# Designs tried in a protein design chat: VH-VL binders against Cytochrome c oxidase assembly factor 8 (COA8). Part 15

Target 1, 167 residues: Cytochrome c oxidase assembly factor 8 (COA8), of Homo sapiens (Human) (q96il0)
Amino acid sequence: APERGAERRDTAPSGVSRFCPPRKSCHDWIGPPDKYSNLRPVHFYIPENESPLEQKLRKLRQETQEWNQQFWANQNLTFSKEKEEFIHSRLKTKGLGLRTESGQKATLNAEEMADFYKEFLSKNFQKHMYYNRDWYKRNFAITFFMGKVALERIWNKLKQKQKKRSN

## First folded at step 12 (VH-VL)

Design ob7 (from oa1 with heavy chain Q99E)
Fold by OpenDDE, look of step 12:
Structure ob7 (fold): chain C 167 residues (1-167), chain A 124 residues (1-124), chain B 112 residues (1-112)
Amino acid sequence: as target 1 above (167 residues)
Amino acid sequence: EVQLVQSGAEVKKPGESLKISCKGSGYRFTEYWLGWVRQMPGKGLEWMGDIYPDDSDTTYSEKFKVQVTISADKSISTAYLQWSSLKASDTAMYYCAREGWHYDESGPFGFDYWGQGTLVTVSS
Amino acid sequence: DIVMTQTPLSLSVTPGQPASISCRSSQSLLHSDEKTYLHWYLQKPGQSPQLLIYKVSNRFSGVPDRFSGSGSGTDFTLKISRVEAEDVGVYYCSQSEHFPYTFGQGTKVEIK
């Protein structure tokens, strides 16, 4: 019995953008768009006096960013693959070659491509719904921790100020 | 590395205005009080006042409250000390200094980092 | 204002010998949080002041072990176990418990 070659699911390489911000920066940096996800990565600053709450917020932001990068990298890869397959199948059905007489890659018209987009969106509808749900959950959590960190900073300032007024 | 870099030495006449600067780097500038300390020639240290750069909250020693203005521009991590009208008695070294603190401690550590100082000479 | 009184105002020490500087505050520097807000600074000749000790006995980062602080309430001491040539300068005690912040007169330490 011939061993069915396990289709290597071409997972998009987790190419974390090698953008390194300047070492002396005390701010978050936004990198160029990633080649696979097309999302701009954020390089988060790590302060010397980082509180546990600030650290938790930073980690949550990093995890959410990685999650987004992976999702869109895979989605874009899937989209590109399915688009190419669709084009090839339609050209074959029309009795057309994959290349024009000029040697260019044969393309479909806008109407035919509209059918592809509709089908692709329909097929991936549930996936997008789950993504959106999880995106909101993560962002709500981040916002919540941002609020906590903001309160912590206010409190730290007030402690320093109260000491100055108590005389 | 935490650094405070002050503006260069100033030579002025009585009655002139002056604004000197202190630029912070290597830390979250907005989250630390920044103080100004005067040292007259051959004398000790005198705390003048401080500022919290995030909201520009300022405190002054009563001795200096009407003599100087402390301000900050958080966008460029810079604090300022300003005189509207200098006197000969304002001749001194002026230091900016960060009030150190840690999230797990109840109060400041004192002035943990200092600028190199700005010499102000006021002569007729 | 809180008066910080240092003694002596000048000290000449032989290298390798110990040194001691006293600082007295006019009021208690003990806060309600049970911490005491007394600090020590060194100003070396031609340099900016640098933090040595914070809150009575805590050495700041990079400060050698030969420096130690002690005291409570109104009476404080800075000790140098073995004075080195690099320890020359003016030492200041300071308080940050009461407004305004105040410094001692300074103690000049010289090498014999």
Scores: ipSAE 0.759, ipTM 0.897, lowest interface PAE 0.7, mean pLDDT 92
Fold by ESMFold2, fold request of step 13:
Structure ob7 (fold): chain C 167 residues (1-167), chain A 124 residues (1-124), chain B 112 residues (1-112)
Amino acid sequence: as target 1 above (167 residues)
Amino acid sequence: EVQLVQSGAEVKKPGESLKISCKGSGYRFTEYWLGWVRQMPGKGLEWMGDIYPDDSDTTYSEKFKVQVTISADKSISTAYLQWSSLKASDTAMYYCAREGWHYDESGPFGFDYWGQGTLVTVSS
Amino acid sequence: DIVMTQTPLSLSVTPGQPASISCRSSQSLLHSDEKTYLHWYLQKPGQSPQLLIYKVSNRFSGVPDRFSGSGSGTDFTLKISRVEAEDVGVYYCSQSEHFPYTFGQGTKVEIK
């Protein structure tokens, strides 16, 4: 989403990159927001009794997360660079400096910044449409495999109960 | 990485109640039968019963059926063994153990992972 | 109840020598899936039991290859090709085919 993925500069929380799940965990973990993409990574649990279907689902989720993290990290950097270039270009055209008298970074008012956001959205429209298409494809595949894994787990439960029941 | 951690040793008097616990980690707790095994001092192993934590389906050895209660709380991956009224003959080491299985093998293994044991001492 | 009878009940072995433990069940442990539900455990001094062999002959993960199991029907054998100091403890056979699950009396293995 516009604004959501591109407004932050240098504001990752301290210690975000140091997260790790407990060694004895048997759950997926959602970590802190990544410094570059602002997305919360999932740390996937690998069961000791992982079926090929479960492995396929896990790898698909991992690959999708990596793809998504990379896309938004790149978009956030591009947004930040183009935003600063837009501001510098507009300030230069007005004959103004890059800093206020207090030393703070000069910026444009909300009306002027709206022009940037409109231009950025227009320029990146096709890229975001392809991203949305691929996002839906990936999530559809993930949902499909989640359904297959759920059925496999029900089957395994029934097998465990049938053997025990026969005694 | 599969681990079963049991509650600590207990010293009790006859007639008292007791509930000991077994917490599973490193595996999907609800997908495996979990059993309780007694070992009286200087003696061998005795199966007491099993529970399937997903639906609390429980199987008891007839010897222990009316003497103990096996239960589980799947939200905290924990199984329990309870006595309503302890006897001196209940003095023993109690183990929890997981009945293993693998997605591509026919039938379960035996007890593939065991807790460290809970020593229960009941003295008059 | 299925009675599981182990022989010998005690075994004293010099290091590096083979050892063999027999287990006999009072009835067949063969299930309708054509698998036999006979397992072997080791309880080292002061420790919990640990699985060695499951379903007669399958070595559990992390168990040294000097341990092997064999047998069928009602007669089963655990073999240790070379006994080491770490193998000291009580060995149990067990069945999980019939309720209640039952264990043998145990075979104490020690180094002489």
Scores: ipSAE 0.539, ipTM 0.790, lowest interface PAE 1.6, mean pLDDT 85
Fold by ESMFold2, look of step 12:
Parts: structure tokens; C-alpha cells; sequence
Structure ob7 (fold): chain C 167 residues (1-167), chain A 124 residues (1-124), chain B 112 residues (1-112)
């Protein structure tokens, strides 16, 4: 399962990373976790001699990363919002305050919270099913294009070496 | 930006060993032949040989084959030119240069990027 | 080894005037892929060589359009339509069809 968010304070999430990559990097690199999705973004290297096929692969990976970050950012906020609403509703039904005598947020035990988790899963079952299907579809496409790029690179190496050997 | 950065100038005595370096950045180092070119003081350019860093496939000009060794360490994107025993006649400027190629062409073309050069001075 | 012969070896040009450098190879530079592996470099004073023209007539990235190359077989020409002060230096032709790769002797271009 992907890493999920720890920040529950925003009305509208943003998946934008604040990390600035090194200017002279010649390879893909992984940045710090995004504060809303809690996913680590990949920052893609663009080679000087990038083929159309390599560009298609890079763009597909970028699009998939953005899609995944937006899904989990939204899901994390929904989960946090509904969790707090559930806790507040159950505390109010039991006639309890939102805070303990020590001033800390009142909580529910694990058995009490199990009802929330069951309800949340049931409500979101179809959404997660479609996410999983689309995730596999996207990753299959990425793997397919990775294979095509690998073959292209072998061909380009052969072209450079064939010139040398026949020359 | 493609860059080739060479090690600094060297002053040596005859009989000493030397290894100079060329570090590539801004491109996929293992996907290009990298050549060494000598320029003796006041003279023209001479191709010494090249290396394909991916597998260390190396080609030498017959003139230089016994005199130098060309190698690479692809993990640090660096190529090397080395002598086991320098002679005064080895006094020259040494350039590394990348052989350019494009994905839609049939083979490599000319040296498109050059290092800044390493001046090697060998004197008694 | 393939001998690359440049003429002239030295050239003094009035600014704004054209210049032409000839390069002849001792053998054909035409490869079986129907491409000709002849290239031109400029070495400005105190600098590394830089690629100007590759495969006879193709300008490398960033090279001004006043530079052009032509030729076939064994005879090749580099032309500068209007020589500028920044064009001074030594021009080399080079071949990469036959091992070892070889360069011409160089043509020194100066402003008169």
C-alpha cells in the first residue's frame, strides 16, 4: 500500500512538491514525501538525446505519478474528515465532551473505532476497486513501454558498435 | 548541459607514471564513445583512441597502442588516459571528446563536446 | 592511415569578406550507409576545438549560418560567408570513416 498522509488541516489539497532537484542531475531521483499524499515524487531526467519513445514513457510515468498523488491526497483528506466526524458524533451520543479533563482530544478505543473502519471501507469499496484496476492498467502500460525503450537502447548501442567494427 | 571536465595540469619527470581523468556530466555517459586527442605544442590534432564506457570496449590508434592505456569507471562517469613511463616527447595538451550520435541516424558523427584539456609537461 | 590535406594552411581575411577552406582526403570518406564522414572543427586561440559541421554539410547546434560545408568523395570545402572577429582560430577537417581517425593539418584564419 502507498504511504498515506499525515496532515489533515487543508480544505483543498495540493500535490505540489517544494523540493528543488540538483541542476546537473543525469538520472531520475526521488524527492521528499509530499505533505498531502505522503508519496515520494520521482523527478525525471530528460536526456539531451531523448527519442520519441523515451519521451512517451517519461510522460506516461509523470502522468501516472500525478494521478496517484491526487488520488491519495484526496482519499487521505476524506478519511481524516470522516474519522473526526465519526469520533465527534459518537462522543456526543455518549454524552461526552470533545476534550478530556486534561484538555486533550477525547478519543475512542480500538473496538469503538472498528465500526468506523468497517463503514469507511464499505462506502469506498467501489472507488478503491476502480483505483486498483486503473493502477494495474497504468503499470502494465509503463512496463510495456519500458520494454520497448530497452530494445531501442540495445539497437542504438549496436548501431554505434557496428559502425566501429565495420569501419 | 553536456560537460567534460578534465583533471588539472601535470608537470612530470621522464620515467614517471601518470593517469589523467575526464569526467562527463549532463548526458548518459555509457551511451557515447569517448575519445582522447593529443595536441603537441604548436601542432595539430591527433586521435589516440576511444572507449565505450558501458562495456569498456576500447580502440587504439596503432601509433599510441603501446604508449598509453585508456580506461573508464562508469559508476562515476569518468574516463582515464594513463602512461606507465612518461617521455619528454609526451609533453602535449590532451583532450577528451565525446562522439555525438542521434537516435534517428545510422551511426556516430564527429566529436561534439570537448573537455578543457590537460597540459602534461615532461622535463628532466 | 588516411591523409587529410588542407589548403591554404594560413588565411588572412578582411572583416566581412568571405573565406573558403579546402580539404582533400587520400581515400573516399563515403560509407556503405551512403553517408560521408567528414567533419569540421574550429579551435579558437586558447580554447578546445569545437564542432562546426558534421557529415559534410550539417551545422552543429549553435553554429552560425554563415558557416557552410560542401563536397563529396575526397574533396570538401568549408565556407564562411562573412568572416567576423570571433571566427579567428585554426580550422581542422577530420574523417571518421577509416581507423585511425585523422585530422587535417589545420588552417589558421586571421583578420587582416
Amino acid sequence: as target 1 above (167 residues)
Amino acid sequence: EVQLVQSGAEVKKPGESLKISCKGSGYRFTEYWLGWVRQMPGKGLEWMGDIYPDDSDTTYSEKFKVQVTISADKSISTAYLQWSSLKASDTAMYYCAREGWHYDESGPFGFDYWGQGTLVTVSS
Amino acid sequence: DIVMTQTPLSLSVTPGQPASISCRSSQSLLHSDEKTYLHWYLQKPGQSPQLLIYKVSNRFSGVPDRFSGSGSGTDFTLKISRVEAEDVGVYYCSQSEHFPYTFGQGTKVEIK
Scores: ipSAE 0.530, ipTM 0.808, lowest interface PAE 1.6, mean pLDDT 86
Fold by OpenDDE, fold request of step 13:
Structure ob7 (fold): chain C 167 residues (1-167), chain A 124 residues (1-124), chain B 112 residues (1-112)
Amino acid sequence: as target 1 above (167 residues)
Amino acid sequence: EVQLVQSGAEVKKPGESLKISCKGSGYRFTEYWLGWVRQMPGKGLEWMGDIYPDDSDTTYSEKFKVQVTISADKSISTAYLQWSSLKASDTAMYYCAREGWHYDESGPFGFDYWGQGTLVTVSS
Amino acid sequence: DIVMTQTPLSLSVTPGQPASISCRSSQSLLHSDEKTYLHWYLQKPGQSPQLLIYKVSNRFSGVPDRFSGSGSGTDFTLKISRVEAEDVGVYYCSQSEHFPYTFGQGTKVEIK
């Protein structure tokens, strides 16, 4: 039995955003949209006086961002590929070429494309459900640590001013 | 690098209002107390008050509480010292200074970074 | 207000010799967290004050090893093991344990 060649799942290359924020900036920066995911990456500022809780929050945000970038990059590639295959298949069934007489790329009508979108959504329904579940889980964790960091900042402020008034 | 940059020297008459500024850079401006310190000509240092820029919480020395107003604009990382009516006795060098701290240390480190100072001259 | 008393108010030192400045507070600067909030500053001629020592004995970043702080409660000392020409200026002790924050009168250090 011929070994069915493992379909190399074209994983989107992790596009290292070439955007570098100014070295003197003390703020988070938003980069341009990634070419594969179309998501704008956030470049997180790392303060000199970063607490362990702040570091943990930053890491969770970074990991979640990377997870989102990878998911949407792959999803967009899959969508584009399947869309093109669908168009080619339908044109072939109609006895139409890939190009019109004017040399333009042949397109399907809105109704035919609606069938593609419905089929694509149905096929990827479980994948989207898992994504949504994990998205909520990650964002709840981030929100939880945001709360902890906020409390830590309040506590640090109070510690700095726990001084006696001179009578 | 942490820097505090103050506004330039001021020459005013008695009764005039004045607002001087201190811009912080190179650190999280909202998370450090910023103090104002007066130095009269040929004299020592006097703490006037401080502000926490995140919530504008302000502490004053009783000596200066009625004389000046301390404020901050966290959107531009700038603190202010303001007089409604200057006196000749307000002639001095004014410094802004950051109250240093670290997450793993208890309490403040004193004033770890200072502005270059703003000379205010009040003369008739 | 907490009164910070420095002695001497002026000191003339030969380069390479040691120097010592005393600072006394009118009340204890020991906090309930077992830390003592006494600090030392140097103001060089024509410059802003700079932090030398924080919490009695901790050198601030970039401060040479020739500077050392000691003391407890109400009595504190700044020592310079070997005075250099760049050490000329006015030295201030300061407390941040009680409001308002207060400074000593300053000690002027000059080179002979």
Scores: ipSAE 0.782, ipTM 0.914, lowest interface PAE 0.6, mean pLDDT 92

Design ob7 (from oa1 with heavy chain Q99E)
Fold by OpenDDE, fold request of step 13:
Structure ob7 (fold): chain C 167 residues (1-167), chain A 124 residues (1-124), chain B 112 residues (1-112)
Amino acid sequence: as target 1 above (167 residues)
Amino acid sequence: EVQLVQSGAEVKKPGESLKISCKGSGYRFTEYWLGWVRQMPGKGLEWMGDIYPDDSDTTYSEKFKVQVTISADKSISTAYLQWSSLKASDTAMYYCAREGWHYDESGPFGFDYWGQGTLVTVSS
Amino acid sequence: DIVMTQTPLSLSVTPGQPASISCRSSQSLLHSDEKTYLHWYLQKPGQSPQLLIYKVSNRFSGVPDRFSGSGSGTDFTLKISRVEAEDVGVYYCSQSEHFPYTFGQGTKVEIK
């Protein structure tokens, strides 16, 4: 029985951006673009006096960010792989080598590449639809909790000020 | 660590204007009331007023309401105390202080962190 | 305005001995939330005031356990179980229940 070679799913290594915000910062920071996803990670500030609602919001934002990073890292890897395979296949069909006479990487023309993009988008259409749906769901949840946190902040301010008005 | 850093000592003449500053760091500047407290030479502490930096909501003691203006710039986490016209009687140490609070507790904890103070000397 | 009256205004204490400072408010500092908004501060010589006790009996972070606060309504006490050299300064009671916020006259604590 031929051992079915385990297709090593080249999962993009979670390139933890080594960007560390200054320790004394009281703000969220935006890191450099991730090498795989090309998304800029946000480093969320954790206040000492973080409420349960604020914590929940932060966690939702973090989870959503990680979800986005993983999705785009994998999508970019798949895209790059399929693009290269497409180029190689088309060059082979044309009887062309992978390198030009000048030693440069052989490329396809814009029209041929347009066909690749169209095919790639068509093939991944359902995946993108699910991504968009889930993106909206996550962002709506985040927005909802942002509203709750905003109300909590107003309430916390009022608790401090109610003493000033009652006298 | 929570820190309040005030501007340096000021020497002014009567009738001059003055604006001193208090910069907050190590906490969410916009979510804490910041008070100003006067201490005249050899005297006790007097609350002048406070500001909520997020919306610049300001409260004054009646004694100081016409004498000073409290303001804040939340973009740089800085509060200000300003006089339009100084008097010799304004000679004092001025402290900024944060009104402490916690989300799971009711009311303020008093002034939990203080600036180093700004000495204002008004002399002819 | 709420008048905060401290007694004594000056206290000389031998190191290792206990100290007690009283503070009386002209009105009750009990809020409708059943909390009492009386605080104690220490101003060491040449320094800014620092919070010692908040809401009558709660020690602020970093404050030694030798400091304790008690009281209710209008009568409050700060106790130091064993006075140390570092405890020298002026102690203030303060209220944040009524507007404007007010402080006591201060109690100067010195070492004998």
Scores: ipSAE 0.779, ipTM 0.912, lowest interface PAE 0.6, mean pLDDT 92
Fold by ESMFold2, fold request of step 13:
Structure ob7 (fold): chain C 167 residues (1-167), chain A 124 residues (1-124), chain B 112 residues (1-112)
Amino acid sequence: as target 1 above (167 residues)
Amino acid sequence: EVQLVQSGAEVKKPGESLKISCKGSGYRFTEYWLGWVRQMPGKGLEWMGDIYPDDSDTTYSEKFKVQVTISADKSISTAYLQWSSLKASDTAMYYCAREGWHYDESGPFGFDYWGQGTLVTVSS
Amino acid sequence: DIVMTQTPLSLSVTPGQPASISCRSSQSLLHSDEKTYLHWYLQKPGQSPQLLIYKVSNRFSGVPDRFSGSGSGTDFTLKISRVEAEDVGVYYCSQSEHFPYTFGQGTKVEIK
């Protein structure tokens, strides 16, 4: 039951509820959920000795994060607006007010709300198909560049060690 | 911003042990050689040795090889310089320094960032 | 050990005038990668050393362009085109080609 299309990360950070990245950190940091997308942003470390390949990887990850956050922010907004409109339209057709006798927002029963969820998913099916395709494409590219950066770092360590021990 | 922060000044007696520290921040600590440099009062600079923190590969100047131990704890980005038995002649300023390199250049080059120094005074 | 010899050991310079410091190594500092591992540092009064020039002629980040380095083999020169008050201190050359690493004796630069 994982949330499909969501990026998965390592084990939870140490139990601090208000997360703020340390200044001058040498690590990527995962922040609190964004209020619109509900996704946790990554605060990317920029090393002082960043190679062009490392920069390419970092920018690709940044672009993917921005794309992913924008998609879910828009999707969450659309969902909320269409849900309210559906409820309003169905209550009006039934001759009911938008609020109960006690002033609480009127709702529809579970069967009626199931009709909304089915309609919403059907309407957005193609958009989610393209999102999933692009998500896999982006993550494959990121993984490929991560491999290239790992090899580059091994090579750089060998260069430093060879100079120290050359005759 | 790359920083090397050293432990505070020490006043010791001959025969005592001492371990001073150098904490690196703002860079990937394990990717750079870190060296120790001595400056005796009113004198120039002397390289003592260095360490590669990733695997603790350590090189000593022959002059200092028996007198000091260089070590590192990469989990806290900290290197150490240690004496088992101090002498009055060990009175000096001790610097840690990172040996710099660039991805587009062959091999490491000079010490690009230095700690603030740790003054060690050994007096009876 | 490689001996690094600096001349002069001290100089007093009128502000705005050029200065030149010589460094001579007892052996070639040229490595098999065709790079020469000679570096220059400045230690301002009461401060840690700071890198000025690496591998003979490359200015380190943030170093003003009035500083330049030159030389080859065993003979090297640091030039300051216009000495300023902030340039006072002790200048060291160093080598990282031969183990152990060594420094010159230092050149103290003062403003007249």
Scores: ipSAE 0.522, ipTM 0.782, lowest interface PAE 1.6, mean pLDDT 85

## First folded at step 14 (VH-VL)

Design nf6 (from nc3 with light chain Y95W S98E)
Fold by ESMFold2, look of step 16:
Structure nf6 (fold): chain C 167 residues (1-167), chain A 122 residues (1-122), chain B 111 residues (1-111)
Amino acid sequence: as target 1 above (167 residues)
Amino acid sequence: EVQLVESGGGLVQPGRSLRLSCAASGFTFEDYAMNWVRQAPGKGLEWVSGISWNSGDISYADSVQGRFTISRDNGKNSLYLQMNSLRAEDTALYFCAKDSRFFLGQGHFDVWGQGTMVTVSS
Amino acid sequence: QSELTQPRSVSGSPGQSVTISCTGSSSNIGAGYDVHWYQQHPGKAPKLLISGNSERPSGVPDRFSGSKSGNTASLTISGLQAEDEADYYCQSYDWSLEGWVFGTGTDVTVL
């Protein structure tokens, strides 16, 4: 079935409740910048004479884009949620409140936050290994079908030339 | 009409093997992942195994890992479940279910067969 | 064996609303995976009722609605009717099991 379009991939990939809370930055210590903010949706056009092979390739690419966007959107939310929970847990252990006397959110220093980033990476290692494996499986299939589409197009051009010469 | 028809169920003794088949029609079978789901008499649904459109991604429930093998033949529009070392606990109605996606994990099961009964009894 | 937790049964009178909860863990619903719902009448195959937490397939009445928050999803049946008497199952993917997990099932009785 065709997708709703590229605009929807930017704003609401899994509905309103699945969109990210206010932006949080990743600490460089734990890993790369927020991968969701670097994802650019592809707008897929459906040509009038799309072959069955071309249609399958388009559907594979659409599904993989949605899968990838959903994974990283969920990881961003999980990161933000676990970071806040870590900070609150450590403040509670130290006997401190969630806010300073000035009303600002209490925070942890860089050394304390390094513990969070290390723990997050370790906790999510297996999930990310599964993601990487699945990413390669999906992209291998896509690359294979890109090759098949290319060969189909070459063959069709040769057939068209053969018809013109034979009259 | 999109249809899934299971077959191959029956009465077998513990330790024996059985092979289930699911014949698909009315849709492009090779564009979708497929799943087996079972339901013991009077009990709930239990996912058993799933296979991606190209057989490149296969997964099993822990309860059947190492004993059951899922496979598909896209040329015959058919899904299979080879069930070895059967136990009394495997007694259930086995459903074939069409996934809405090529790969496992993001779809839902939009078409179900009526099931084939497997009874494992001494 | 990992299962999503549902109440064993719920009941309501015709015209009332009932809500079925579905509680998972941090490796399934809590990891952000969608929840799907299936309806099963006695002796019949399951039928998709809700996909993607809240989406109704064609032919499903709008009195069925779904939502999800945190580790918990909910299915609400508004304006309960006699034909809604059935078993209901939620479903989510679990990354740590690399597989699908169904809920324990809820028997809806119309009084």
Scores: ipSAE 0.723, ipTM 0.885, lowest interface PAE 1.0, mean pLDDT 85
Fold by OpenDDE, look of step 16:
Structure nf6 (fold): chain C 167 residues (1-167), chain A 122 residues (1-122), chain B 111 residues (1-111)
Amino acid sequence: as target 1 above (167 residues)
Amino acid sequence: EVQLVESGGGLVQPGRSLRLSCAASGFTFEDYAMNWVRQAPGKGLEWVSGISWNSGDISYADSVQGRFTISRDNGKNSLYLQMNSLRAEDTALYFCAKDSRFFLGQGHFDVWGQGTMVTVSS
Amino acid sequence: QSELTQPRSVSGSPGQSVTISCTGSSSNIGAGYDVHWYQQHPGKAPKLLISGNSERPSGVPDRFSGSKSGNTASLTISGLQAEDEADYYCQSYDWSLEGWVFGTGTDVTVL
């Protein structure tokens, strides 16, 4: 009896891209696009003397990145699933098989697919509105903290210059 | 030790107001969203309200929308729930719950208080 | 109803495995939001049991496992022990409600 290979249902791993930046990098690194979200993850640099503000900024950025990755990964999966279901449903309604006589995957025409896209966008409109709202809120917070960190760095540089002049 | 301590519960008449407080300790309060969850006697858990780390995002359950107001004071490490127009159905043990994230909807509730009992009875 | 659907009760003998289902909708679990599980003993506050569908916090025994598929999440308790007698709640975020939703709760009894 052939052992039916348990199809490992690819649970979308919370796959932090295994991209490891070079250990000596003093900069943020951009990884390749994630296979689910199609977003490029950023590997944030952690300075040796990270200030509390810098740490908070980094954490905010990390959380926001994860949020974006999760949102788009899920959205893309939902889209792909619904698209496939739509195609299958339409083909079935037409009395067409899932494969052409040539063995190729049967496809719908552009007009039929346009209906799917319109419906999908309409159905997900509110979700996208909330996403956009939250995206702006998150990025506003990040930008605000970027400003704070910039000011802190300027201040620290000024203090160091004063100390060097006094010695 | 990470701790949440609720207070302000009590017996109130319908239509009255009550203010709950939650005192947080043992963690950086301003780095996490906070939530109120309630449990009516012998019932399940019901999310009531949530507030993001900077109060930029606030949400309420439909059951309390327009009557309850969540707020926080990061300088005092405190979360509040102003409950107005209280109803009998608001009778519950109210828990303060710490989110694992800055913003709502992405984390989980990793720390819970012991709860404060609110009884609304005529 | 904005609640995740759980069985009211699940029972098992010591050493057995029990599974609690948590069924959501396209606006929460089905939208790809993570499911979290909480254990609550009588007269106690809820305790985080599983985060992010399958992650176990420190101090949670390995006999607890979580999974998610489609609109349904599952909590499995393997090797059921007397101390596992408690209420279990799933949780997810609902984007349409802009809020958290809990499951109806499951009473686990050890026979």
Scores: ipSAE 0.844, ipTM 0.940, lowest interface PAE 0.6, mean pLDDT 92

